# VHH binders against F-box protein At1g48060, part 48

Target 1, 365 residues: F-box protein At1g48060, of Arabidopsis thaliana (Mouse-ear cress) (q9lnf6)
Amino acid sequence: MKPQEEEEKNENMARKRSKSSSSLSIPLDIATDIFLRLPAKSVVRFSCVAKHWSSITTAPYFTNSFETRPNLLFFFKEADRFFVVTVPKPNRRPNESVSHTSSQILDSYQTPYPKHSCFTIKTESVHGLICFQRGTKPIVWNPTMRKFKPLRKPDKSWESLTVFLGYDPLERTHKVVAMPCDKASDECRILTLGSADQESWRTVKTNYKHHPSRGNRKNNYGPCRCINGVLYYLAEIDRHRLIGKFAFLGHSNVKNSLPMWVLEGEKKGEWSTYNFLPLSHYDRRLEFHFKLIGITNDGELIYVPNTVFKTFEVIYIDPIRKTFSLVKYEGVADKGFRQRNGLGEDKPLRGIQYSPNHVETLLSL
Below, E stands for the ipSAE of ESMFold2; O stands for the ipSAE of OpenDDE; V2 stands for 0.75 times the mean of E and O plus 0.25 times the DockQ between their complexes.

## First folded at step 19 (VHH; framework vhh_7zox_3)

Design f6 (from m6 with Y32W; at its last fold request DockQ between E and O 0.76; V2 from the best seeds 0.71)
Fold by OpenDDE, fold request of step 20:
Structure f6 (fold): chain B 365 residues (1-365), chain A 122 residues (1-122)
Amino acid sequence: as target 1 above (365 residues)
Amino acid sequence: DVQLVESGGGLVQPGGSLRLSCVASGFTFDSWSMGWVRQAPGKGLEWVSDISYRGDTGYADSVKGRFAISRDNAKNTLYLQMNRLKPEDTAVYYCAAQIEITWEGEWTFDYAGQGTQVTVSS
């Protein structure tokens, strides 16, 4: 058999092998649709399997289209570990005045937490991202992607600053806003996440010199809220405390009423105050063990435990319908959770931080 | 007025036992989580043990298996049985209500007693 025939056979076999890898290339549109319907965890896994999938899942059109239900995210630290847990909001039971239910957690993981690094929590979850501050440097965290992104100091000359995280619904971008808080200033620095210039701070002037508040350390997330693309924060102008219109779940020491501020309408500055029944109205004992952290998107008050022993429970109260729901979540704080995570059986979980209405984002930090 | 009064401290040899008591007044004791914290000479505050209002117990790793926390709600009394005491257990022990820790790692409580001295020495 002439050497030429073997070469042709080998080329034909190589061509046949190259043709037979008709990699069933799922059309991009179909692939996109499939991924949009998957849990974030699954999408992330797929992105690690193939570069092609990664290109889809990291594309702005995909990340902007990826929508998840709002859940409760909470995290705590133990030694040099950071524990993150996501639990689902239960379905409303409007016909039951009092309900006790059980639910499984959605996800949990641990990540290394540098010893001696004190990250101050600055924001709740804003469209899937959480902002910390370490000294004068902001840190943005994506819990879904399990990534932390330290940012540069907004201004070299600033000795004390506060950081806010917002989301622009028009541009569909996250923005980190930094302001000095040791002196009255009309200067802000804004960093847009996901932009080609992610490391550059843009200077924006405010209309007035003001002192933004760092917030009371007792308030886990500082005095900042992002509502419909607007940042609300506490600041002092000319020694007058301008309470930026914060939806403050103010614990009024008034034992008998829970005042809530609600931003009404598209018009800037329309706040209404509602008085609701406190937790003690439903069960006096619970007031000492649970704290109010916020309101769900559908209008339920969320009460979470300060310290968790053997069981993790969350209370949801509809203040209008006057419904009380206690939800026990399985898979956290229990013996199995502790064993899997190398936590002591008899050590309570403490220092838990909560982010209500957390939506997952696949944004690459 | 809320009061927490500790008792039962003293001098004990290594390997010995003590039982601390804390009598609470001025609040609904049965509705509160109670616990013990201690402060050794030259050291910061250390959490020792908690008991929830439901009776769930927690222990620091340093005392686990040696100390036992309990409560008698009828007597408004918190107890800490300390067995197999070590010199490292020497501290002022404080009874506290609603022990928590901040994100920054600072221990907080709503109420605390004046403390009782425990000295473990040969």
Scores: ipSAE 0.833, ipTM 0.946, lowest interface PAE 0.5, mean pLDDT 86
Fold by ESMFold2, look of step 19:
Structure f6 (fold): chain B 365 residues (1-365), chain A 122 residues (1-122)
Amino acid sequence: as target 1 above (365 residues)
Amino acid sequence: DVQLVESGGGLVQPGGSLRLSCVASGFTFDSWSMGWVRQAPGKGLEWVSDISYRGDTGYADSVKGRFAISRDNAKNTLYLQMNRLKPEDTAVYYCAAQIEITWEGEWTFDYAGQGTQVTVSS
């Protein structure tokens, strides 16, 4: 259907070009279709060779049409460098109850650790972007385009704040939400990314005065999720910590069960609970070396290593079909990766942060 | 309760060798990553070496090629063979479980022993 239509369009464009041109050229629609099928790193590389191709890959139609399969992003700091690695989720769910496979990383790069910055809290990856905060200043990161964009402070009088990142599916824009976190407030600030050169924070009232929770310092991950344009987060009300009606998977490491709360109907806000088998059920020796970080878009639990010695492995568990899949990823943590990145051969990778369900985006910050 | 008991420290001349031992109790030893951290006089903690639950090893640059870490899961014992010792190796050596690093660069662990003194001097 769509592939057939694109093939016919490309052929027609080529024929018209050949008939009416006194020089060789490739029709714009054909080039656009070719670029839309390439990996993000290839699109970035080809955009660097000619301004004409860059105009294609930066156009709103292209950036809104470019879409990649959700991947696992991980990053870590070593000395004064910031390392980023992207790994694919396995193509198909295994038919077997237990599976051990291997795969290749999609991309890796390094960049200098920003001077005078202290990234202690980050958001989840939302439509390809991640937001950090440096004190009271939000910083948006596009890992695909390898760019950071500091934003204006939401309010010069705020001494502390918490940021969240969301995506408005109707406007097809990212929104950064900031709230004061040192006392209860019924105001927040919202900034829409990428709209106008004069981006500014607007004030929005909330239903209750509340105090959003900051993320866990150990994991540098804020307790927030964006689901179909709705932000869910933990908050404190009436001088007590309120663990909201939505609890993220993995809040409990208790015993032989892993609870999950599921929002069944978004308009009604109903919730269901499910009990999942813990990692120790599948292999007790893995329990202390892997941690649960989330769920894939296909509904699989994702477990990642705490420390990476010689091999990088990720565990995917389908909690409904009760299947266990361990994937060893080539091209990271091995001698080649370490040499390419100036890393010691005998030093484990540590302090690793992960972002599941990361999609690549060509959005220019 | 978890206990880690180090032994094998002492005074040795430069170029000498020592073998540190750490006997563990109170947890399933074969499921934990184990290692050694040290603290030299007037300095903070420094990671030395660790060994994963499945035997993968890691070493700090300052000890690579001179130190060898190993574990005996049947005896719940962690070892550190230290060869060609230098005065810079003088420190209290701590046996530790689940060694990690914070984003700020601070070493942390789930458990640690009381330490054993290693002194390298003439």
Scores: ipSAE 0.581, ipTM 0.865, lowest interface PAE 1.7, mean pLDDT 74
ESMFold2 (binder alone), look of step 19: mean pLDDT 88; pTM 0.883
OpenDDE, look of step 19: ipSAE 0.810; ipTM 0.931
ESMFold2, fold request of step 20: ipSAE 0.553, 0.510, 0.492; ipTM 0.847, 0.832, 0.825
ESMFold2 (binder alone), fold request of step 20: mean pLDDT 88, 88, 88; pTM 0.889, 0.893, 0.892
OpenDDE, fold request of step 20: ipSAE 0.812, 0.806; ipTM 0.931, 0.929

